# VH-VL binders against q0atu2: the designs that were tried, part 183

Target 1, 119 residues: q0atu2
Amino acid sequence: MLDKKARIRTSREYRNVFEKGKRLSGRFLIIYYVENALDNNRFGFITNKKIGMAVIRNRIKRQLRAIVREYQGQVKNKHDIVLVARAGIGKSSFEGMEKDYIAIMKKAGLFARNANKID

## First folded at step 8 (VH-VL)

Design uc22 (framework fv_recibokibart)
Fold by ESMFold2-Fast, scan of step 8:
Structure uc22 (fold): chain C 119 residues (1-119), chain A 121 residues (1-121), chain B 108 residues (1-108)
Amino acid sequence: as target 1 above (119 residues)
Amino acid sequence: QVQLVQSGAEVKKPGASVKVSCKASGYTFTGYYMHWAKQAPGQGLEWIGEINPKSGEENYNQKFQGRVTMTRDTSISTAYMELSRLRSDDTAVYYCARDKYYWEELYFDYWGQGTLVTVSS
Amino acid sequence: QIVLTQSPGTLSLSPGERATLSCRASQSVESYYLHWYQQKPGQAPRLWIYGASSRATGIPDRFSGSGSGTDFTLTISRLEPEDFATYYCQQYGDSPLTFGQGTKLEIK
């Protein structure tokens, strides 16, 4: 799914995003994000037990990675972004998660394109 | 640096309970889920369940539900698995293992050395 | 639950030979959640391959994993004496988490 260098993998880097980053909440997702000093974006994913059983959490995590991967080219470079799934995401459709992600990223100013801007 | 050290071997009678410990060191204990697995003599591995050390929340394999309890003590970075109403087929090596669930690492990268529990009459 | 069936149960080979170990799932498992562990007698299992094809830290490049869906394979291109052990596949895609019954690789 995601290139190894596009993943946040260490507890230290997650802590950095949580402590220094900005936070925005959507319907099913919360994002924490901060500018990094790298050549690329890095993504982290958190699906805690409030969501449900391991089966549901694993499915959600896979779907979120797929969504992030699809829209990777639209994200402004040089950011560390952590997606935290909210309680209730387990009842969302894939399309619902995707729409929430797009909305949050646009609100954060992290998308290069304003897809829903009326000409 | 990362180590999971389990308590020593135990011999129990049928109907007794056993509590196995797993002491973590070299990492942030609350940043990783702790799992427990059973391996009967000459057999493969069987997942018993998991605990989130940060919240204390547990999830068990239905096969062990009602006989297993997982707990932790964050002040000493130790996870516990208690198995009650022991039967002869509970004779096994029990392992603890961690995963970095919150950071997309959904595999068991470090394991305890194992604790042999023998149930004999 | 997802049942993982490993074959063969025992594989008898000599150092220098190629080993091919199979793991078949009763239901589709996304490759990201399929892992392999090595275990030697008296020792804990050790992570060997994760996500079907990624070698864990320190694992020699003679080991490779492949597969998707229901069919997964662990291949050892040229066996060394230290490779003789039992190998277990494991899935993390569905609850309960399950392991295969193991393939014991033994010296002929």
Scores: ipSAE 0.006, ipTM 0.564, lowest interface PAE 11.7, mean pLDDT 86

Design uc23 (framework fv_recibokibart)
Fold by ESMFold2-Fast, scan of step 8:
Structure uc23 (fold): chain C 119 residues (1-119), chain A 121 residues (1-121), chain B 108 residues (1-108)
Amino acid sequence: as target 1 above (119 residues)
Amino acid sequence: QVQLVQSGAEVKKPGASVKVSCKASGYTFTGYYMHWAKQAPGQGLEWIGEINPKSGSENYNQKFQGRVTMTRDTSISTAYMELSRLRSDDTAVYYCARDKYYWEELYFDYWGQGTLVTVSS
Amino acid sequence: QIVLTQSPGTLSLSPGERATLSCRASQSVESYYLHWYQQKPGQAPRLWIYGASSRATGIPDRFSGSGSGTDFTLTISRLEPEDFATYYCQQYGDSPLTFGQGTKLEIK
């Protein structure tokens, strides 16, 4: 789970990332990302109706937060990053989502260390 | 009505740079991403990259990274694509096209008319 | 990157006939992110079908799109003279965005 300090919370903060950030599409995820003026990274998570019912969307959000938490030490500092789950994500395994996250973050140039899990 | 109007045809020598413009009207310019695509003679379309007009943030296809620069001027609702170190295989029609900011409408609903760039000695 | 292969490259038919255009992806593409564009000579592409099966505004119902996974099809049930053009499929799934090489629909 991510601490509250590492989470994007308000609609205004999400809108800021969407409007000012870069965008990169992966198989199951789209990320929007922008440098922030803070001392830390913040993450946001969005699911939409195309994914499925609320129970599926809530599961996806929990799993994405777990993935982000596991790799947080590898992310270049001072970024706001929003993960938007794509329509096909509900059919993916946890490992599939994890691999897509790593691939996208590498493509975006956002991983400062190797893409292995924090031990 | 929505319109994207591009600058006119250009003829360039190898090694030169070209800057193509795309002027938007009929909608809120900063509400949509602007994309650029290349179409070489007799060939299909190739995506070059995108720019967020509100922030100026760019993202490019790796194939063009280092040679392409996208910019915009919000005061005149115009997007620009500059391609440097031109080669003969850059000869193509270049199109701008708009796309929604958010993940919901990820398709190109309106396109510019295209700009022919010819690179020859 | 995802490679889209369109077939046939050129399809020669007469008005009144049925046209079937294929687009095959090198890896699975979620249907929501597969689109078709029509382009006539000297003109810009136009959005024709989005999300594999949804007609863009003003597109006649003789056009239909279908498919999922790696296989997508654009069908024109009864060709009219204005339908002769090049059709491109596009995926907006995985970056970089890619297009097929096009199917040119020409009068026989």
Scores: ipSAE 0.237, ipTM 0.779, lowest interface PAE 3.9, mean pLDDT 88

Design uc24 (framework fv_recibokibart)
Fold by ESMFold2-Fast, scan of step 8:
Structure uc24 (fold): chain C 119 residues (1-119), chain A 121 residues (1-121), chain B 108 residues (1-108)
Amino acid sequence: as target 1 above (119 residues)
Amino acid sequence: QVQLVQSGAEVKKPGASVKVSCKASGYTFTGYYMHWAKQAPGQGLEWIGEINPKSGYENYNQKFQGRVTMTRDTSISTAYMELSRLRSDDTAVYYCARDKYYWEELYFDYWGQGTLVTVSS
Amino acid sequence: QIVLTQSPGTLSLSPGERATLSCRASQSVESYYLHWYQQKPGQAPRLWIYGASSRATGIPDRFSGSGSGTDFTLTISRLEPEDFATYYCQQYGDSPLTFGQGTKLEIK
């Protein structure tokens, strides 16, 4: 579960990340990311109709939130990060999405060198 | 109308640096990412990187990492690409091109006319 | 990185003929992120087809794009003299962005 404080919720907050952030494209995900002035990370999730029906988009959002939760301890602190699901994500497995997330976060330099996943 | 106008041809010696400009007009400069691409003589296009003109944040192709710097000046709607420690294989036409922040439209709809950079001793 | 291989490298045809240009990716690319650009000598590339099959503004209907996965095709149903140019495919499906080496369409 992601805390309320760990979620990007308003359109203004999303717009700030898109306009001021860096972006990096992976196979199933695009991330937009910017350093924040808070004491924690915040995540946003975007899906669009190119992915499929609402049922599929909702499943993808749930799976992405689960992946983000699993790896949150490895993410460098004080960032707003928006995950945008790409058209092909609906055909991917959970493992495929997870691998893409890890790869893109490493490429972005957002995984801390000595980060731990705490039990 | 949308236009991207690049600086003129440059001739440089190996080891020098070159800074190419791309002046945008006809749209909100800070509303679109700016990309740079290289085209060596008789070769295809190679992506160099992108800059967000609003923030100044850059992403580079790792092949050019450490030698390329992208900047912009929002007061004159101009993007810059500086390539340092020039080699003979940097001889190419360099293009700027724009795309949207909006992730649904990731393609280069307008390009600059190109800048020929020749590296020779 | 995704490598895009275009074939043939050069295609020699006459006006009135059909042209078929191939672009093959080293790994699967979602069609929404596969684009084609036309470039004439001394000119910048111009967006021609985006998302594998959508014609850019002003592009004649004799041009069509198709494909999915690793295999993409640009087809010109009946060549006009102004169509002789180099065509590049491009993927925006993964970083770094990559282009094919181009297919030069020349007059026979």
Scores: ipSAE 0.529, ipTM 0.851, lowest interface PAE 2.3, mean pLDDT 89

Design uc25 (framework fv_recibokibart)
Fold by ESMFold2-Fast, scan of step 8:
Structure uc25 (fold): chain C 119 residues (1-119), chain A 121 residues (1-121), chain B 108 residues (1-108)
Amino acid sequence: as target 1 above (119 residues)
Amino acid sequence: QVQLVQSGAEVKKPGASVKVSCKASGYTFTGYYMHWAKQAPGQGLEWIGEINPKSGGDNYNQKFQGRVTMTRDTSISTAYMELSRLRSDDTAVYYCARDKYYWEELYFDYWGQGTLVTVSS
Amino acid sequence: QIVLTQSPGTLSLSPGERATLSCRASQSVESYYLHWYQQKPGQAPRLWIYGASSRATGIPDRFSGSGSGTDFTLTISRLEPEDFATYYCQQYGDSPLTFGQGTKLEIK
C-alpha cells in the first residue's frame, strides 16, 4: 500500500489538481497532474459507477495503488497525480492496467529519464 | 448562444510564426478544455493538443511538440495557438474546439469556424 | 497511436439510398469514446454521433451509429440532399486523439 504522505486524501487537494493541472488520456486511465510545493509525490484515485459495482471499483483501486507503489521510484519528484479509471478498466487484466499506467506516465513526461536500464 | 470565434486568415513566409486566436462566448470559459486541430487542404483532421483554460496547463500531440504553444487569457475568454518555424506543410485550416472539464463527455461539441494559414514564399 | 481507417474513401450514391460508412481501429476502442463528425466544404466539423451510437442534438433519426472493439459503422437509412458531406470518425480512447481520413459522401 502507499504511505499516507504519498496519498491525496481531501476534496480540496483533488480539486487543486483538476483546476491547476494538466490532463492526459490513456486506454484505461486518465491522469490529471500538477507540480506540488512538497518534497514528495502524492497520488489520488477515482473510480466512478460506469466501471461497475463497488466490489469491482474496490478491486481496481487496490490494483492501481499496487501499480503506483511498484513504479513510484521512476516518477519525477514533486507531483500531485490523480488517476481516474475509465469505463473500460473493468475488462482489463492487471498487466493491461500496468502497461497503460507506464505508457501514460511516459507520454506525460512524468517518468525520470535517468532510470537504470541495465539488468 | 455558445460560440467560438477565430481570428482571420494569415499569409506567412517559411520560418515565420503565426498566432491564431479563439474567443469563447456563451459559457464559462474555464469550465471546458480547449483543443486545436489541423486540416491541410483536401485532407483529414489532425489533433494538435489541449489546454486547461483555468490553469494554462497544456498537452500536445508529440508530432507538434516543440513548435506549437497554446496559451489563454481568461480576462477576455480567448485561447491562442502559436505555431513557429513555419513550413509549407503547415498550410492548413486550424480549428479550436471545446471539451468538458472532467473525464466525462469527452467529445468536441462546439468548434470555431477555422483559420486558414497559408505558408508560401 | 491508434490509427482509424475509414472505408470507402468516397461513396457515390443518390438521394433515397442507404449509406453505410465503416471505421476500423488498429486497436480496440471502447465504444463510449468513438465519435463521428460531419463536415461540409468551407465549414467546421460538427459533432454528429458520440459514444458510437448516440445522436448529437438536432441530428435526424435516419442517422445511426453502431459497433464495438475495432469495427464501427455510421448508417444513413435514406439519404437526403443535405447529407452529402465528409464524415470523420474520431477516437478519444487513447492519447494522442486521432481521426480517420474521412469518407466523402457524394451525389452519383
Scores: ipSAE 0.544, ipTM 0.858, lowest interface PAE 1.9, mean pLDDT 89

Design uc26 (framework fv_recibokibart)
Fold by ESMFold2-Fast, scan of step 8:
Structure uc26 (fold): chain C 119 residues (1-119), chain A 121 residues (1-121), chain B 108 residues (1-108)
Amino acid sequence: as target 1 above (119 residues)
Amino acid sequence: QVQLVQSGAEVKKPGASVKVSCKASGYTFTGYYMHWAKQAPGQGLEWIGEINPKSGGEYYNQKFQGRVTMTRDTSISTAYMELSRLRSDDTAVYYCARDKYYWEELYFDYWGQGTLVTVSS
Amino acid sequence: QIVLTQSPGTLSLSPGERATLSCRASQSVESYYLHWYQQKPGQAPRLWIYGASSRATGIPDRFSGSGSGTDFTLTISRLEPEDFATYYCQQYGDSPLTFGQGTKLEIK
């Protein structure tokens, strides 16, 4: 689970990321990201009806939070990042979502070390 | 009436740079991402990158990273693509196209008419 | 990157015939992010079908799109003279965005 401080909470904060951020599409995820002034990272999560029923959307949201939490230390500091789950993510495995997350964060240049290296 | 109007044809020598413009009208310029794509003579389309006109935030296809720069001027609703260190294989028609900045509606509903850039000695 | 392969490269048919154009992706693409554009010589591409099956504004009912996963199809039920053009599929399923090489629909 992510700390409250590490979460994007309000519709205004989400709107800020969408309007001022950059965008990058992965296989199961789209990220919107912008540098912030808070000296820490914040994450937001969006799961929409195109994915499936509420039980599926809630499972996906929990799994994405777990993935983000696990790799939080590798993300360059001072960013607001919104993960939007794409149609088809409900058919993915946890491993598939994790690999897609790592790939898009590397492409975005958001991992602290070499973009092609993770250990 | 949505329109994207691009600047006119350019002829450049190898090693020069070119800056193509795309002037938007008939909609809120900052409500849509602007993309650029390339089409070499007789060939298919290749995506170059995108810019968020509201923030100036840009993302480029790795193939063009380091040679392409995308900018915009919101006061005149115009997007720009500058390609530097031109080579003969940069000869192409360059298109601008818009898509919605939301995660939904990710498709190019309007395109500019294209700008032919010819690179030759 | 996801590679889109269109077949055939050229399709020669007569007005009144049915046309079937294929687009195959190297990796699965959700249908919501597979689109088709029409392009005539000397013109910009035009959005034709988005999300695999939704007609863009003003596109005639004779055009339909279908498919999922790696295989997508654009079908024209009864060709009209104005339909002869090059059609490109495009994916927004993964960055970088990619287009197929195009299928040229030409008069037999």
Scores: ipSAE 0.076, ipTM 0.746, lowest interface PAE 5.0, mean pLDDT 88

Design uc27 (framework fv_recibokibart)
Fold by ESMFold2-Fast, scan of step 8:
Parts: sequence; structure tokens; C-alpha cells
Structure uc27 (fold): chain C 119 residues (1-119), chain A 121 residues (1-121), chain B 108 residues (1-108)
Amino acid sequence: as target 1 above (119 residues)
Amino acid sequence: QVQLVQSGAEVKKPGASVKVSCKASGYTFTGYYMHWAKQAPGQGLEWIGEINPKSGGEDYNQKFQGRVTMTRDTSISTAYMELSRLRSDDTAVYYCARDKYYWEELYFDYWGQGTLVTVSS
Amino acid sequence: QIVLTQSPGTLSLSPGERATLSCRASQSVESYYLHWYQQKPGQAPRLWIYGASSRATGIPDRFSGSGSGTDFTLTISRLEPEDFATYYCQQYGDSPLTFGQGTKLEIK
């Protein structure tokens, strides 16, 4: 689970990231990201019906939060980042989602080159 | 009525730069990403990159990185693509096309009419 | 980079016949992100089918799209004269966005 302080919570906060942020598309994820005026990073997660049934969308959301939590220390500070799960993510393995996240964050310049995960 | 109207044909010499415009009307300009694509004579389409008109955030196909710059002017709802250090193989029709910045509409529903850029000595 | 290969390159048929156009991806593409565009000479491309199977606004029901994974098909059940054009498939499933080389549908 991500700490409440590290979560984007309101529709207004999500809207700000979409409107002012940059976008980068991966295989299973799209990220929108923008610098914030806080002393920490915040993450948001979006799943929609194109992914599958509620049980699948809820599983994906939990797995993405786990991935983000494990790599928190490698993310450049003071960013709001929204992860949008793409159609087809429900058919991916956990490792597949994790690899896509690392690749996309590196391409965005938000991630250290030698990011570590807790094994 | 949604329209994307592009600037007219250009003839440039090798080594020059060209700046193509795409003026949007009939919708909220800042609500949609703008993309650019290249079509060389007798060839298919090639994606060049995208810009978020709201933020100015841009992402380019690696093939064009370093020679292409995308900008916009929100006061006149116009997007621009500038291609520098022109070569003969840059001769092509260049298209702008819109795509919704939300995840739900990832396709090009409206296109500009195209701008022919000819590079010759 | 996902490479989209369209076949045939040129398809010569007569009005009234059925056309089947193929688009093959070098790796799996989620159907939701596979689209088709129609282009006539001297004109911009126009969205034709999105998400592999959904007809864009105003597109006649003689057009249908299908497929999943690496194999996608655009079918025209009974060709009309206005259908002769070049058709491009496109993937939005991974960056960079890519198009197929096109299938030119021409009058026999």
C-alpha cells in the first residue's frame, strides 16, 4: 500500500496532472507527470472498463501500487505522476507490468539508471 | 465543425529550415494532443511526434529527434512543426492530426489537409 | 518498434466483389489500439475503423474490422466505386506509433 501522503486523491489533482503534465506511453501503461510544489512525490492510478471486469481492474490497481511502492526511492522527488492502465494489462504478468513501469520511467527521465527493487 | 487548416506548400534548399502551421477551429484546442506525420512521395505514413497544446510538452520519434521542434500558440489555436537542416529525403507531405489527451481516445479522428514540402537545389 | 506489414500491397478488384485486407504486427497489439485509415490521392487520411472493429462516424456497414494479437483484417463485403483507395493500419499500443505500408485497392 502507498502512504496516503504519496497518493493523488482528488479529481482536481488528477485534472491538474493531465492538463499541465507531459505524457509518455508504454506497452501496458501511460504516465502523465508534472513537477509539484510539495516536498514529496504523489501517485495516481486509473483503470477503466476496457481493461476488464471490476475484479481484474482492482487487482491491477493493487499490483501497480505495489510496483510504485517498491521503486519509490528511485523516482526524482517533487513529482505528481498518474499511471493509466492500458487495455491488455489484465493479460500481463506482474513482471511484465514492472518491466514496463521501469522502462517508461527511465524514458521520462524520472528514474535512476540502476533502479533497485526489493526482492 | 472541427477543422485543422495547414499552411501552404514550401520549396526549400538543402540545409534550410521549414516551419509548418496547423490552425485548429471548432473545438477546445488545449483539450487534444496534436501529432505530426510525414508521407514521402509514393510512401506510407511515418509518425514524427506529439505536443500537448496546454503545457507545450512534446515527445518525438527518435528518427526525427534533434531536427524537429514542435510548438504551439494557444492565443490563435495554432500548432507548429519546424524541421531543420533539410535534406532531399525530407521532401514529403506533412500532416497534423488531433488525438484526445485522455486515455480513452487514442486515434486520429481529424487530420489537416497536408503541407507539401519540397527540398531541392 | 512494432512493425506493421500489410498484404497485399495492391489488391485489384471490381465493384461488387469482396475485399479482404491484412495487417500483421511484429509483436502482439491489444485490439483496442489497432486502427485503420482510408486515404484517397491528394487527400489526408481519414479515420475508418478504430479499436480493430469499431466503425468511425459515417462509415458504411459494408466495412468490418476484426482480429487480435498479431493478425488484423479489414473486410469490405461488396465494393462500391468510392471504396477504391489506400488503406493503412496503425498501432497506438507502443511508442513510437507506427503505420503499415498500406494496401492500395484499385479497379481491375
Scores: ipSAE 0.371, ipTM 0.827, lowest interface PAE 3.1, mean pLDDT 89

Design uc28 (framework fv_recibokibart)
Fold by ESMFold2-Fast, scan of step 8:
Structure uc28 (fold): chain C 119 residues (1-119), chain A 121 residues (1-121), chain B 108 residues (1-108)
Amino acid sequence: as target 1 above (119 residues)
Amino acid sequence: QVQLVQSGAEVKKPGASVKVSCKASGYTFTGYYMHWAKQAPGQGLEWIGEINPKSGGEEYNQKFQGRVTMTRDTSISTAYMELSRLRSDDTAVYYCARDKYYWEELYFDYWGQGTLVTVSS
Amino acid sequence: QIVLTQSPGTLSLSPGERATLSCRASQSVESYYLHWYQQKPGQAPRLWIYGASSRATGIPDRFSGSGSGTDFTLTISRLEPEDFATYYCQQYGDSPLTFGQGTKLEIK
């Protein structure tokens, strides 16, 4: 579970990321990201019906939060980042989602070269 | 005002390749995805694929994968679609169209005028 | 892939009449990703309704969209001469993106 301060919470905050941010598509994820004026990173998560039934969407959302939490120490500070799950994500493994997340974060320039799981 | 202006009509022989351009103006080119669609004479629309102009990342409809290559040149705000190993059933009008980055705004709000590609022996 | 089936293929009506165009999906489509485009001969398609029910900029209020799941409808309450065109539904919810085969609205 991510700390409250590390979550994008309002529709206005989500809209700001989408309108002013950059976009990068991965295999299972699209990220939208923008620098913020805070001392920390904030993450948002979007799973919609294209992924599947509510049970699947809830599982994916929980798994994405877990991945983000594991690697949060490797993310460059002061960013708002929204993860949008793509239709194919429901067929991926946890490891597949993790690899896609790391790959897109590195391509976006948001990850250190030595990104590792947080103890 | 937003405009997408495509290159002119092409006539090609089977086995050749064709490269269609789509020049964008009136907006931030790297802020929107660019898509390509095919419309054979008297038929409906078929999605070919998309490109992220900022990253160069591309996704193709499996039906066209292996024959289509999408590229862009950010210095002139132009997207390209190259179709290789042309067949007679590639004869169609090809359209570029853009979509916005926001997930609820994933629709084609502006389209190019279309480029007729004719493949004949 | 999601197949969109539009019916009827051709709808022949007169100005002043009500038109109802159907789009059925082979599997459920999130309403936010179901769109309608209008196309006239020799022209590019134009965004008409997005997210199943939202009119695009400049589209007259005689046009309305509705539906969810697998069944979507485009309705024109009172046809004007300029409304006679081909209408395509499209889904953006799953890859590959797909369009219906179109409904041609023609003058009776």
Scores: ipSAE 0.020, ipTM 0.613, lowest interface PAE 5.1, mean pLDDT 86

Design uc29 (framework fv_recibokibart)
Fold by ESMFold2-Fast, scan of step 8:
Structure uc29 (fold): chain C 119 residues (1-119), chain A 121 residues (1-121), chain B 108 residues (1-108)
Amino acid sequence: as target 1 above (119 residues)
Amino acid sequence: QVQLVQSGAEVKKPGASVKVSCKASGYTFTGYYMHWAKQAPGQGLEWIGEINPKSGGEHYNQKFQGRVTMTRDTSISTAYMELSRLRSDDTAVYYCARDKYYWEELYFDYWGQGTLVTVSS
Amino acid sequence: QIVLTQSPGTLSLSPGERATLSCRASQSVESYYLHWYQQKPGQAPRLWIYGASSRATGIPDRFSGSGSGTDFTLTISRLEPEDFATYYCQQYGDSPLTFGQGTKLEIK
């Protein structure tokens, strides 16, 4: 499970990320992101009715949380990041969503690169 | 009514920089992202990048990364694009265009009239 | 990046004829994120069709868009003189945003 303190929970917190953040569009995901004043990262997840019925939206949210959890150690600290599922994500595989997430996070500069110089 | 009005034509020497403005009216400036696109003479359109006018947060096409800077001034509803270290192949018409704040309305419904930038020796 | 290839590059027709313009993507693009813009010489592009098939405000019903996956089409059922322009397809399905090279519709 993704830890409670690592989740964006309130409408006000989501609004802050949308209004103050940057965005980057991927194939199945759009991320909105902003540096926070905390010592940890927080993630939010949005699915809308255009994706499909509640069963499909709930599956997508669970899979996105699992992906975020898997890669949380690679994300640069002190960010609020909202993942918005795009139309068509319901037709993607888990692997497809995972690859899109990695690609977007790298493009946004949010994955640590050469943070440790140990060879 | 919605209008995006851009600054006038510029002639610059190689190595100089140019700053193009795009003044918005007829809508809430901070409710829409602003994009910039390039069109070289007789060529198609090329996306340069975007800025969130509310925060100033920006994203650039990697091709222009390092030479382009996007800013805005919310007090006068104006977006700016600065392109540095100009080369001959930067000669083009530059357009601003708006895009809705929310993820589902991702298209350019209004464009500025364009600004011709000529880079000559 | 997703490459959009438009064909033909130039289409020469007369008023009253039917025009069919193609846009092919190097990767699948969700139809919601495929758009068409019209541009006349000396003017800015103008949103024409969004989400592959929805006409923008004020666009005549002789214009229709269709397609999914990698193949998209803009059709003009009966050309009017004011329809002769360059048409660009655009994808917003992946960053960086990209445009096709354009199809120039010219009077024969």
Scores: ipSAE 0.391, ipTM 0.830, lowest interface PAE 3.0, mean pLDDT 89

Design uc3 (framework fv_recibokibart)
Fold by ESMFold2-Fast, scan of step 8:
Structure uc3 (fold): chain C 119 residues (1-119), chain A 121 residues (1-121), chain B 108 residues (1-108)
Amino acid sequence: as target 1 above (119 residues)
Amino acid sequence: QVQLVQSGAEVKKPGASVKVSCKASGYTFTSYYMHWAKQAPGQGLEWIGEINPKSGGENYNQKFQGRVTMTRDTSISTAYMELSRLRSDDTAVYYCARDKYYWEELYFDYWGQGTLVTVSS
Amino acid sequence: QIVLTQSPGTLSLSPGERATLSCRASQSVESYYLHWYQQKPGQAPRLWIYGASSRATGIPDRFSGSGSGTDFTLTISRLEPEDFATYYCQQYGDSPLTFGQGTKLEIK
């Protein structure tokens, strides 16, 4: 579960990320991201009907929040990041979603602590 | 009527830079992402990167990172791709292509006519 | 990252025949993110099929796309002279976006 201060909550805040930011496509996730003027990171989560019914979309959102929370300390500070779940995510394992999140955050240059670590 | 019109052919020497333009018309320029792709003679297509025309935010294919720069000028609805430190294997037709702004149904529905860049001594 | 392999590289057929073009991905690609483009010599690519199976606006019904996972197919039921072109598959499933190397459909 993410702290409330680390969540993007309003339509205006989501729109700001889309309009002022950039994006990067991963296998199960697309991220939109932009630097913010705050002292912390904020995350938003979007699911759509291509994933499945509401019960599946709600499960995916919970799992993504858990992944984001686990890796929160590795994310470069002062960013607003929106994670958009892609159609195939409903068939993915938790580990598959986690792997994709790590890969896309590294590609985006958003992992400050682990960005220079070659596995 | 949506159109993407690119600048004309260029001939450059190795080590030079080239800047290709793509002028959009027939739609709201800032409502669609712009992508660039490379096609070497007799070869397939290779994605170079994309730019958000509202913010100028860009993401590049790692293969071109460090040599490519994408920019735009919203006042004239034009996107640019600059490739530096040109090599002979940069000889190719370069295309711009339009893509939806949001995450659903992402594909290249309209393409520019292409710009031939020849790099030779 | 995802490599798309198209086969055959060149397909030589006559008008009236059925064409089957293959696109194989090195990793699973959700069908919503697999597209096909047609390109004629000296011209830009044109969107032909999107989301593996949806025809783009104005594309004749003799064209159909199918497939899922790692195997995708573009089928032309009865070739017309104007169909002879190079066809490229493309994945939008993972960055960097990638294209296949193309299948050139030529008159026998």
Scores: ipSAE 0.798, ipTM 0.905, lowest interface PAE 0.9, mean pLDDT 91

